VH-VL binders against q96il0. Designs and how they scored, part 100

Target 1, 167 residues: q96il0
Amino acid sequence: APERGAERRDTAPSGVSRFCPPRKSCHDWIGPPDKYSNLRPVHFYIPENESPLEQKLRKLRQETQEWNQQFWANQNLTFSKEKEEFIHSRLKTKGLGLRTESGQKATLNAEEMADFYKEFLSKNFQKHMYYNRDWYKRNFAITFFMGKVALERIWNKLKQKQKKRSN

## First folded at step 3 (VH-VL)

Design w18 (framework fv_ebronucimab)
Fold by ESMFold2-Fast, scan of step 3:
Structure w18 (fold): chain C 167 residues (1-167), chain A 120 residues (1-120), chain B 111 residues (1-111)
Amino acid sequence: as target 1 above (167 residues)
Amino acid sequence: EVQLVESGGGLVQPGRSLRLSCAASGFTFSSYAMNWVRQAPGKGLEWVSYISGSGGSTSYADSVQGRFTISRDNGKNSLYLQMNSLRAEDTALYFCARTPEYGDFNFDYWGQGTMVTVSS
Amino acid sequence: QSELTQPRSVSGSPGQSVTISCTGTSSNIGAGYDVHWYQQHPGKAPKLLISDNSNRPSGVPDRFSGSKSGNTASLTISGLQAEDEADYYCQSYDSSLDAYVFGTGTDVTVL
C-alpha cells in the first residue's frame, strides 16, 4: 500500500532521521515553520496502548508547544508593529517621507535602529523574563514526566518478561 | 516581616494631579518589581502600573497610559505614582503590591491602600 | 481592558465544596500563562491564596485548591467554613495587552 511513511520521518535533535515502519505516524514528525512564530510544530505520535501517564506527558508537550508558538507569534507581531511605528515617527521628525523616490519603504540606518532595539528589549524585559521562567518550569515538568514514563516502561517490560517466563 | 504602607490619597478635583507613595520594609526592595492596583468602591481589582526592581522597565494599563507615571527610590525603599489629568473614573482605593523575586506574575504582598476621590 | 470572567456569586453550607471558574482568552490563560487567586475580606487588602495555578503559599489551608485547563482556571474550596466568606479574584497576564488582568470577582457566601 502507498503509505507516505518516508515523508513522515522525524528529525532527532542531533539531526538524525528516523525510519517509520509501514504504519502512518509511527513516530513524531516535524512540520514547516509557522508564518507568525517562525517555529516548527511537532506532531506527536499516539501509541495504540497509550497509558494515562503517557497521555499526560504528550498533552503537556502539546500544550507547551502551543503556548510557545502563541508567545512568539504575538511577540513577532508586536515587534514588527512597533518597529514600523518607530521608523515612521523618526522619519516624520526628520521631515522625510515614508517611501523613497524609487518606491521602496524608507528605512533608518543601523545606528538609528540600535535605539529602537534597546528600547524594545528594555520595554519587553519583564515579558521575556516571564517567558524564560515559564519555559524552564514547563521543561522541568516535561523532564519529570519523561522520567516517570521511562520508569513505567521499564516496570512494564519487567512484567512482560515475567509473564513470558511463566508461560 | 514584609510591610507596604500607602499614603498620599485624598479628595482632588477633576483635571488636577496627585502623587501617591508606598513605603516598603522587611525585604530587599530593589530585588522586587512593584505594582499599583486599584479598586473602585464596590468594584473589582484593576491593575494600574508596573515597575521593575531596578526601575529600568515600566508598563501601564491603557486607561492610565500618558497620565500616570510610576517611579521608585530604592535608597528610600519607596514607590510612587504620579497621577495627572485625574478623572472621576480614577476614584478608587489604590494598593501598592509586590511581585515575588524571580519574576512571578502574581502579587504576594499588598498594602492596605490609600483612597483617591476625584470629585468636583 | 479585557477581564477574566468569573461568576458573580457562589453559595454553600459549612462543610460543603464550592468551585469558582475563571475564563480567559487565547492571549492570557489560553496562551498558557499561570493563574493566581486572591481572597479579599470586606474592608481588607487582597491576600494571595493560590499562585501558579495550584501552589499554596505558606499558611493557606489544604482545603483550597486550584487547577487550569485550556482557557479556564478553577478554584475549589472544600470543607467550606464561615471564615471563607469573602470576594475571590483570579489573575493572569495578557500578552496582547502586555498587562496583568484580573477576574470580575466572585462573592462567596456561607449560608
Scores: ipSAE 0.000, ipTM 0.471, lowest interface PAE 17.9, mean pLDDT 81

Design w19 (framework fv_ebronucimab)
Fold by ESMFold2-Fast, scan of step 3:
Parts: structure tokens; sequence; C-alpha cells
Structure w19 (fold): chain C 167 residues (1-167), chain A 120 residues (1-120), chain B 111 residues (1-111)
């Protein structure tokens, strides 16, 4: 409880900062879901004494996040557009408008939508296979570098312990 | 290569029944809606019936409603039209036509047609 | 009976342009439903020529074009060639009939 001559800092309620990290955060922060990918972006904390290996891991995680965001934004947009085109065509055949009597967007039953889902999955099979392959490759690389960073930190801690013993 | 081959047409007397078949190849049959379209000799095209890719939804022209039944067997890549209570005005070349549900439903491929003649 | 009205015949000389009209009602073309066009050579099945008012399928020459305004759609064939001699049909959807409707058909003759 030491006394200070400087201005006292007041802590803001945590609920006010849910979408923005506080200044001088020491942890990664998760943002709101992206409009297109529906994935939450991670804002990575950069330590002042980051090792080259830690930097490589962080950049790999950032690159993977950007790749993942781009893939799902494009996929979700394509899915939504093709789904709307399919529903619009079906409703025209039935003589129905695009909206219900209550003003809500009209939809089709599950059996009618099954045709769309089958074709969409078939058309995108190769694209999804490449995504899954690359996703596993990226996660393997991340796990490998996480292991390397962990070993580096253990070895550095052992070096510090040995240095203290010999000092 | 998309191919549609109709069969089952022939000469039939008024009031009798006939079943048409359409054999499809070269595309994922279960993923596309199918249609029957007819053309009377020397006349224009008339849409007859529609069936969704799953078979869960069907529709018919007023002129055939209650008399014709469209169906499909996705395991056999085959489309059918069961025609009951046939009339002279049903005399026509019957085409099988593939729908593209992801566009505003143009019929992108057609078979050569099978001739149905209803006469005494 | 066909619901969409087309001229019975249109003729032109090689290299000229011809236009085929397709007139509907407020329950089909006038309601905003898209128009498709089919080409049928004698003794052959119809072939999709124009989809969704103006889109050309792969393999259809640039000289074929489509448009739509109000209750009427039009198919234009520029640089008319002998092989264009065929019957042409428009198609749309009619909400009052809950059915696809075809045009009466137009015979194109290349003189």
Amino acid sequence: as target 1 above (167 residues)
Amino acid sequence: EVQLVESGGGLVQPGRSLRLSCAASGFTFSSYAMNWVRQAPGKGLEWVSYISGSGGSTSYADSVQGRFTISRDNGKNSLYLQMNSLRAEDTALYFCAKDNEYAEWPFDYWGQGTMVTVSS
Amino acid sequence: QSELTQPRSVSGSPGQSVTISCTGTSSNIGAGYDVHWYQQHPGKAPKLLISDNSNRPSGVPDRFSGSKSGNTASLTISGLQAEDEADYYCQSYDSSLDAYVFGTGTDVTVL
C-alpha cells in the first residue's frame, strides 16, 4: 500500500472492453465473429523479448488465421448465393413470392433442400478436400513449433537455474 | 456427355394407359429436377410435368392433372410418366428435359422424344 | 394452348438481323419471371439458346442475344446464317397457372 504523488488509475468495468483489448494487454484477445467467415479473429500479443522461434510460431498462427478467414468468407458467400438462387427458382415454380405473408424470407422443406445440399457438396468436394489437407498440414506445423517453443523455454529455464547455482 | 433417352411410346386407344421412361446418363441424376414436355404434330411445345431431384415435389399442367403421374428411380437413373385415361389430344412427341435448379430453371438438355398416338 | 405470344414467322437474308418478340401477361413475364429461349431444327429436340433473359450458354454464338422489358422479351439474331433456319420458342413461368408456359413458336426462314 505505498503512497504515490502521481494520478491514481481507475479501473474501467470489464464489460465495456469486450470488443477491444485494453492497452498493454499481456494476452491474446478474441474479437467478434467476422461478417463473412463467422469466425472470431484473434489479436496476437507480441512480447518484447520474443525469440526467433516464437516469432515464427506467431506468424504461422497469423497466416493460418488469415487463410482460414479467407476460405470460409468465400465459401459462406458462395453457399448463401447459390442457396438463394435455388430457393428463388423453386418458389417461382410454385408461384410463390420470396417472402411469407408475415414478411419473413420464404424457405423450402428439408426434402426439397436435399437436392441443393447434395449438389453443393459434390461441386465443392475437391475444394473441401484441399482445405482439410491444408488445415491438417497447418495444424501439424503449428503443433510442431509449439513443441519447439516449449522445449526452448524449458532449456532456457534450465540454463537460468544452472546460472543461479554457479553464481 | 449428358444423354437422355425416352422410350415407351406407341399407339394406344382412348381411355387406356401408357408408361413412358427416360434413361439418363452423364450427370448426377439425383441432383437435378426433371421435366416432361410434349409437342403435338405440327404444333408448339407444352410443359407437362415436373419432379424434384429427390422426388419429394411434383407439379402438373392443368390439362393432365389427375390423369398423369411423374416419378423417378434415382438408383436406376430413370424418370417415368404414367399416363392414365388417355385422350386424342394427348397425341404428341414426349420429351424428357433436365432442369438446372441453380439457375432460373432453363431446360439445359433434352432427349429425342418418344411418340404417343392416341387413336381408335 | 400456349400462354406467350410470338409471331408465326420471321424471315431475313444472310448477314441481316432479325428479332423475335415474346409477349406475356402480368402473371408471367410482367410479374418479373425470367424468359428462356430454345432453338429447334426440323426433326430434332429443342436446344437451350438463351437462359435468364440474356445469358448465353457455353457454345452459343455471340450473334444471339436476348432482352426483356415489361411484358415482352425479345430474341435477336444478328449476322443471320443458313443454319439459323429453325423454330424458336420462348419459355417463362406463370404464377396464376402454377406452370411453365411456352410461346407459340416462330419459324425463322433464311432467304
Scores: ipSAE 0.000, ipTM 0.439, lowest interface PAE 23.4, mean pLDDT 79

Design w2 (framework fv_ebronucimab)
Fold by ESMFold2-Fast, scan of step 3:
Structure w2 (fold): chain C 167 residues (1-167), chain A 120 residues (1-120), chain B 111 residues (1-111)
Amino acid sequence: as target 1 above (167 residues)
Amino acid sequence: EVQLVESGGGLVQPGRSLRLSCAASGFTFSSYAMNWVRQAPGKGLEWVSYISGSGGSTSYADSVQGRFTISRDNGKNSLYLQMNSLRAEDTALYFCAKDLEYGSYAFDIWGQGTMVTVSS
Amino acid sequence: QSELTQPRSVSGSPGQSVTISCTGTSSNIGAGYDVHWYQQHPGKAPKLLISDNSNRPSGVPDRFSGSKSGNTASLTISGLQAEDEADYYCQSYDSSLDAYVFGTGTDVTVL
């Protein structure tokens, strides 16, 4: 799109993340925390002579990051939404408004909030168990492929030394 | 039971559009990349499209690039293929297929397929 | 240019051993990308038989084995049985196409 068109799109309601890693970067780039997941994204450098094994490792790391970001973004949004709904519901049941006489946001005490946390954890227990299993599986796979890439690099270095001596 | 069930196939005229669906059950759908693979009558397998578990990354075979769009709804455990500008050569049985495990791009679970026939 | 090359057909008698080759190019198998194998009975969906050159999924008999060397991968079926009569496809990734590629397919006939 032309730059003149991009300038016309600037408005006060624009609030989307503008994180963009430098193009032609020779190293991995770490960005600011995502608004929803609160995790820092990593943008992976793609070497010019990337081997199939190196590509496999990079794609696995990228997909694991995407999966992790999506899981926590969804959990954080769900938690925040259900927490607000719980507070509003309990205040309505008590015949209280959403704000106090002083104009401050009305809140529930720690004992009342403990009920919400227990219900939320119970409701999401199985989901978190599957997340943890998947997370460990992914990290074991990443570690395994990191080891394979390291061995490939050692082997290539040894082959290069052998070729140098025979030439 | 781990299962994939395709639907939405049928007879369509050249130049028209069709949307395929794939319903997943028995596994954590959002954790796995998904693919569409097709097979023309009496012919071999042809990979069509890929989507990552989050939906953040997609790719397409050259033969369908610009015409087909892969998407997913993780809240509904569903995969989709929007097929536009259909051609006679798109006639095939369309399978959805799940990636095996992390760091392995083999397809371990396949649906039964849904038949798409592009003819006047 | 696009597909991995397999023989059209292979035949054998029960109890014999048969081998199916899958030949690629420098942009796929020759570049070091892994090869996967699928078995397809008539009217059925493909079933994963071998993943990542030589790994057998749970439920696949040990008489099925895979190997890879240079530009070629091979699937070997030992102790051939009537139920092995099916189409077999290899699959890899091609860096020049940025796509998964399947083999031309091999029809295995049991006499």
Scores: ipSAE 0.316, ipTM 0.712, lowest interface PAE 3.6, mean pLDDT 84

Design w20 (framework fv_ebronucimab)
Fold by ESMFold2-Fast, scan of step 3:
Structure w20 (fold): chain C 167 residues (1-167), chain A 120 residues (1-120), chain B 111 residues (1-111)
Amino acid sequence: as target 1 above (167 residues)
Amino acid sequence: EVQLVESGGGLVQPGRSLRLSCAASGFTFSSYAMNWVRQAPGKGLEWVSYISGSGGSTSYADSVQGRFTISRDNGKNSLYLQMNSLRAEDTALYFCARDKEWGDYAFDIWGQGTMVTVSS
Amino acid sequence: QSELTQPRSVSGSPGQSVTISCTGTSSNIGAGYDVHWYQQHPGKAPKLLISDNSNRPSGVPDRFSGSKSGNTASLTISGLQAEDEADYYCQSYDSSLDAYVFGTGTDVTVL
């Protein structure tokens, strides 16, 4: 059958630019605080010979980090939004503008803000309780898998010693 | 009762786009990773895409990479699959499936599926 | 294509035992990744039958059992019943593809 030529690419396909972990890293890397959650992300190192248990642990830790960051980003956003609404409502009730003569944002005193904090915490009590329970469950699971990985590494070292003895 | 209900399937021409939805109920949706799995008529199961509980991590089968986008709206308990540049070989029943807690590798809850037919 | 190999069909009589093999490679089952099994009746969604090689979800009869050795996993159905007539799929994870992989599927016929 007749042969046909095809277009050849001299270079590999280029992808979309994204954040790159430090080169030559053999350890986890800690990044700057996230804008929304104010938590520092961990960029996990992937060993060349990562076992299925090690991968499961890493993915569990990554998922827990994502869950934690999303929870706090949403809480911080909700807090900021409701705080601003509360301040605007109270200033309107007093017949005051949103800005002072000096051009600064008008604020409420500590006594007035105490009502907001009390109401916000009370309103979000159930949400925070569920967060704490899930946090404990996730950390228990992480500890459990860390134990399994540790046992796997001990077993592998024992196998290595037995092989060395039989040499 | 834990349920997943897919919708959005239908007949679509090659090269066009379609968006699938999956409505979740009976569990804390944001605590579970979700998947799309498809099955061509008379054929076996093929994993299509994954999204973590938070939505921060996604992955795709090589056959759909660059064409399909998985997303979720945890406030609406909904999962989505945006399918672009559809091909005849994308014809399949598309299932929404829940990963076991914390990104485990088993699919413990499945929807009934929504049929996507790519044909002229 | 599917990455895990299953026989196309297996048949048995009521009360007999049947075993379905699921053979992978060094990048999936052979690498130590867990194997899960699904049962699919005609026109229905798949149902998780066995998770993590041998664990049975609540409501799955104990006549269904799973095992794994090397690069092969097996699903055994003891005391075969008419209601077991279905398609069965194994599933694992493949490190080279960075993807979930399903088996080719096995049609179990009860005769």
Scores: ipSAE 0.299, ipTM 0.704, lowest interface PAE 3.8, mean pLDDT 84

Design w21 (framework fv_ebronucimab)
Fold by ESMFold2-Fast, scan of step 3:
Structure w21 (fold): chain C 167 residues (1-167), chain A 120 residues (1-120), chain B 111 residues (1-111)
Amino acid sequence: as target 1 above (167 residues)
Amino acid sequence: EVQLVESGGGLVQPGRSLRLSCAASGFTFSSYAMNWVRQAPGKGLEWVSYISGSGGSTSYADSVQGRFTISRDNGKNSLYLQMNSLRAEDTALYFCTRDSEIGDWYMDVWGQGTMVTVSS
Amino acid sequence: QSELTQPRSVSGSPGQSVTISCTGTSSNIGAGYDVHWYQQHPGKAPKLLISDNSNRPSGVPDRFSGSKSGNTASLTISGLQAEDEADYYCQSYDSSLDAYVFGTGTDVTVL
């Protein structure tokens, strides 16, 4: 059997090979997809000299991530439940069992599933519209605070440069 | 229009538990972070606990950390404070407050408060 | 409990100006966190009076003004009126506590 290092090189040529350990000063990093939301969480690094404005931005980004993950976790669970109910209902209508002769779960073809997707999107149209509105509002707020942090950093650099030249 | 109404206060013996509730109306509850703030009789305001709009982030004053738990039910427009291992110094009027909109960190709406008395 | 220091009481006559100071530390006001002010009449809940150092919410008279410099914020009430008799609290955020902090409170009496 190959060494684990050699095996990893062979199996994951395009994979991420480095991770930021908790003990080391690190930048933000992205975790694996959440089981329910299918979104990758961002773990925010807290700088040693975080300003009040930087802290507000970080907490805003954290809260927005939590909000977004909760929405998609709930949406995915609802989708999965309703999809399974639709499949069971349609198979029962056809007089078919819930499992194939091989013991696998019976499925519908793409043409039949198109009916479900159309119904699901129509049913959830208003919910998705409100989600999009709130998503844009939150991203506008984040962008606004990012701008404020950028201006603060520029101002601080200018003040430091001026003090250095005064010496 | 916008209202916060606290309930659940009362007389309780030291070492026991009490749960406070706050009913919100007139605004989109899930869009706002919420706080509990208390005021002992004849004393000043003391921040107790914070919860984000989603409920994913919470924080507590050092004096209540490990004893109190803040939670919310956005489907019911309700905020809660579970108070365990109560002490005489927890005696206070407890206010439910709405946090300001994103980035400002002040309390723009206050309820009338519910009185908690911890005494033998 | 409170991390911000205010005078216990301030008094004035109708039409005069009074100023309430709110002194913090390098972990709150001195770190650059904004200061907010609340007015509390006896037996009632606090009401937001000033936000973000100097902003007046809708319905607050322009007689109320706020400012901040270094470790200290100030609330000034000009043209003092009888209905201004109340307790006043400043509030900020403290980075070392990771918590909102209130001032010790000031009782304003109109004599």
Scores: ipSAE 0.316, ipTM 0.695, lowest interface PAE 3.7, mean pLDDT 84

Design w22 (framework fv_ebronucimab)
Fold by ESMFold2-Fast, scan of step 3:
Structure w22 (fold): chain C 167 residues (1-167), chain A 120 residues (1-120), chain B 111 residues (1-111)
Amino acid sequence: as target 1 above (167 residues)
Amino acid sequence: EVQLVESGGGLVQPGRSLRLSCAASGFTFSSYAMNWVRQAPGKGLEWVSYISGSGGSTSYADSVQGRFTISRDNGKNSLYLQMNSLRAEDTALYFCARDAEYGPWELDYWGQGTMVTVSS
Amino acid sequence: QSELTQPRSVSGSPGQSVTISCTGTSSNIGAGYDVHWYQQHPGKAPKLLISDNSNRPSGVPDRFSGSKSGNTASLTISGLQAEDEADYYCQSYDSSLDAYVFGTGTDVTVL
């Protein structure tokens, strides 16, 4: 059914914007930045004769994209929430309202905001270190499989040339 | 010391629901895809469901599609299987199993399983 | 059909070699998907024995070896020991089902 078909076509994870590349595309498509993560999603082209190795690479890249999107969406939400709480706390200490006379959000000077950034980075230091480690491991794995796919394609071309030469 | 501990199994009547849990320890849970695999008494292994490390991608065996829902809570190092509209054929020992790091490959660690019996 | 075909049972004496076949179709093993093997002792969880056709995980004796050709994968146990008495399952991926598929299982008896 069309309703079931539409549900099956939704490959976007929770919190990532849905988008659709041109259906005739034979290449990967890069979309606009996601509202929450601010990262550009990649929609992968699936070839008609995808090898098992090519499928593993594609699924690994898709999973890495989903992981990366979720990390930055959560990090950005946490940053925004804590930043707003910090600003409100400091404004109350100064005896100032949350809005200016013109209705704009009241802001702190760069020196005061530097305190927040320093504290936020220190608080999240280990979290960012684990993210960087996992990011490097994932990209190493992707590069490794990309190399295997390239070797498979070279081997297949060599087999084709040998067959033509022997016949 | 990778450990996977299943819970939530029991006796349940046909048509009812049951939720299984799997508690993981000894590894970075969010970096691994997870699977549910079942084994009916005296029978072989049957793959049930898959979930990616981030939780963004899931898949199901045809026999459970539309009835079972796999989910995970990476903050609690926990995997779940929500089983609805249970049938006698769903009677089995249910294992949670870890997929290889960063992809859907082999199942390198398994829990001891939790028994689900669907009978009136 | 979703399951890979294995013989129901294989037997041998201590010190002998036995081979377990795992036969698939053009949508799984025949399509080039890797085959993994699991060992299950009675009342215990399965344990990964061979990954990616022929790779032995740490702690698995070199008596266990795997191979794959065409639609068929094989697990060979050389120098059979009493502790090898268990059920053995192969596993691959099926592109038509978009699912992991297991073999029917083989009971290895050490006489």
Scores: ipSAE 0.243, ipTM 0.697, lowest interface PAE 4.7, mean pLDDT 84

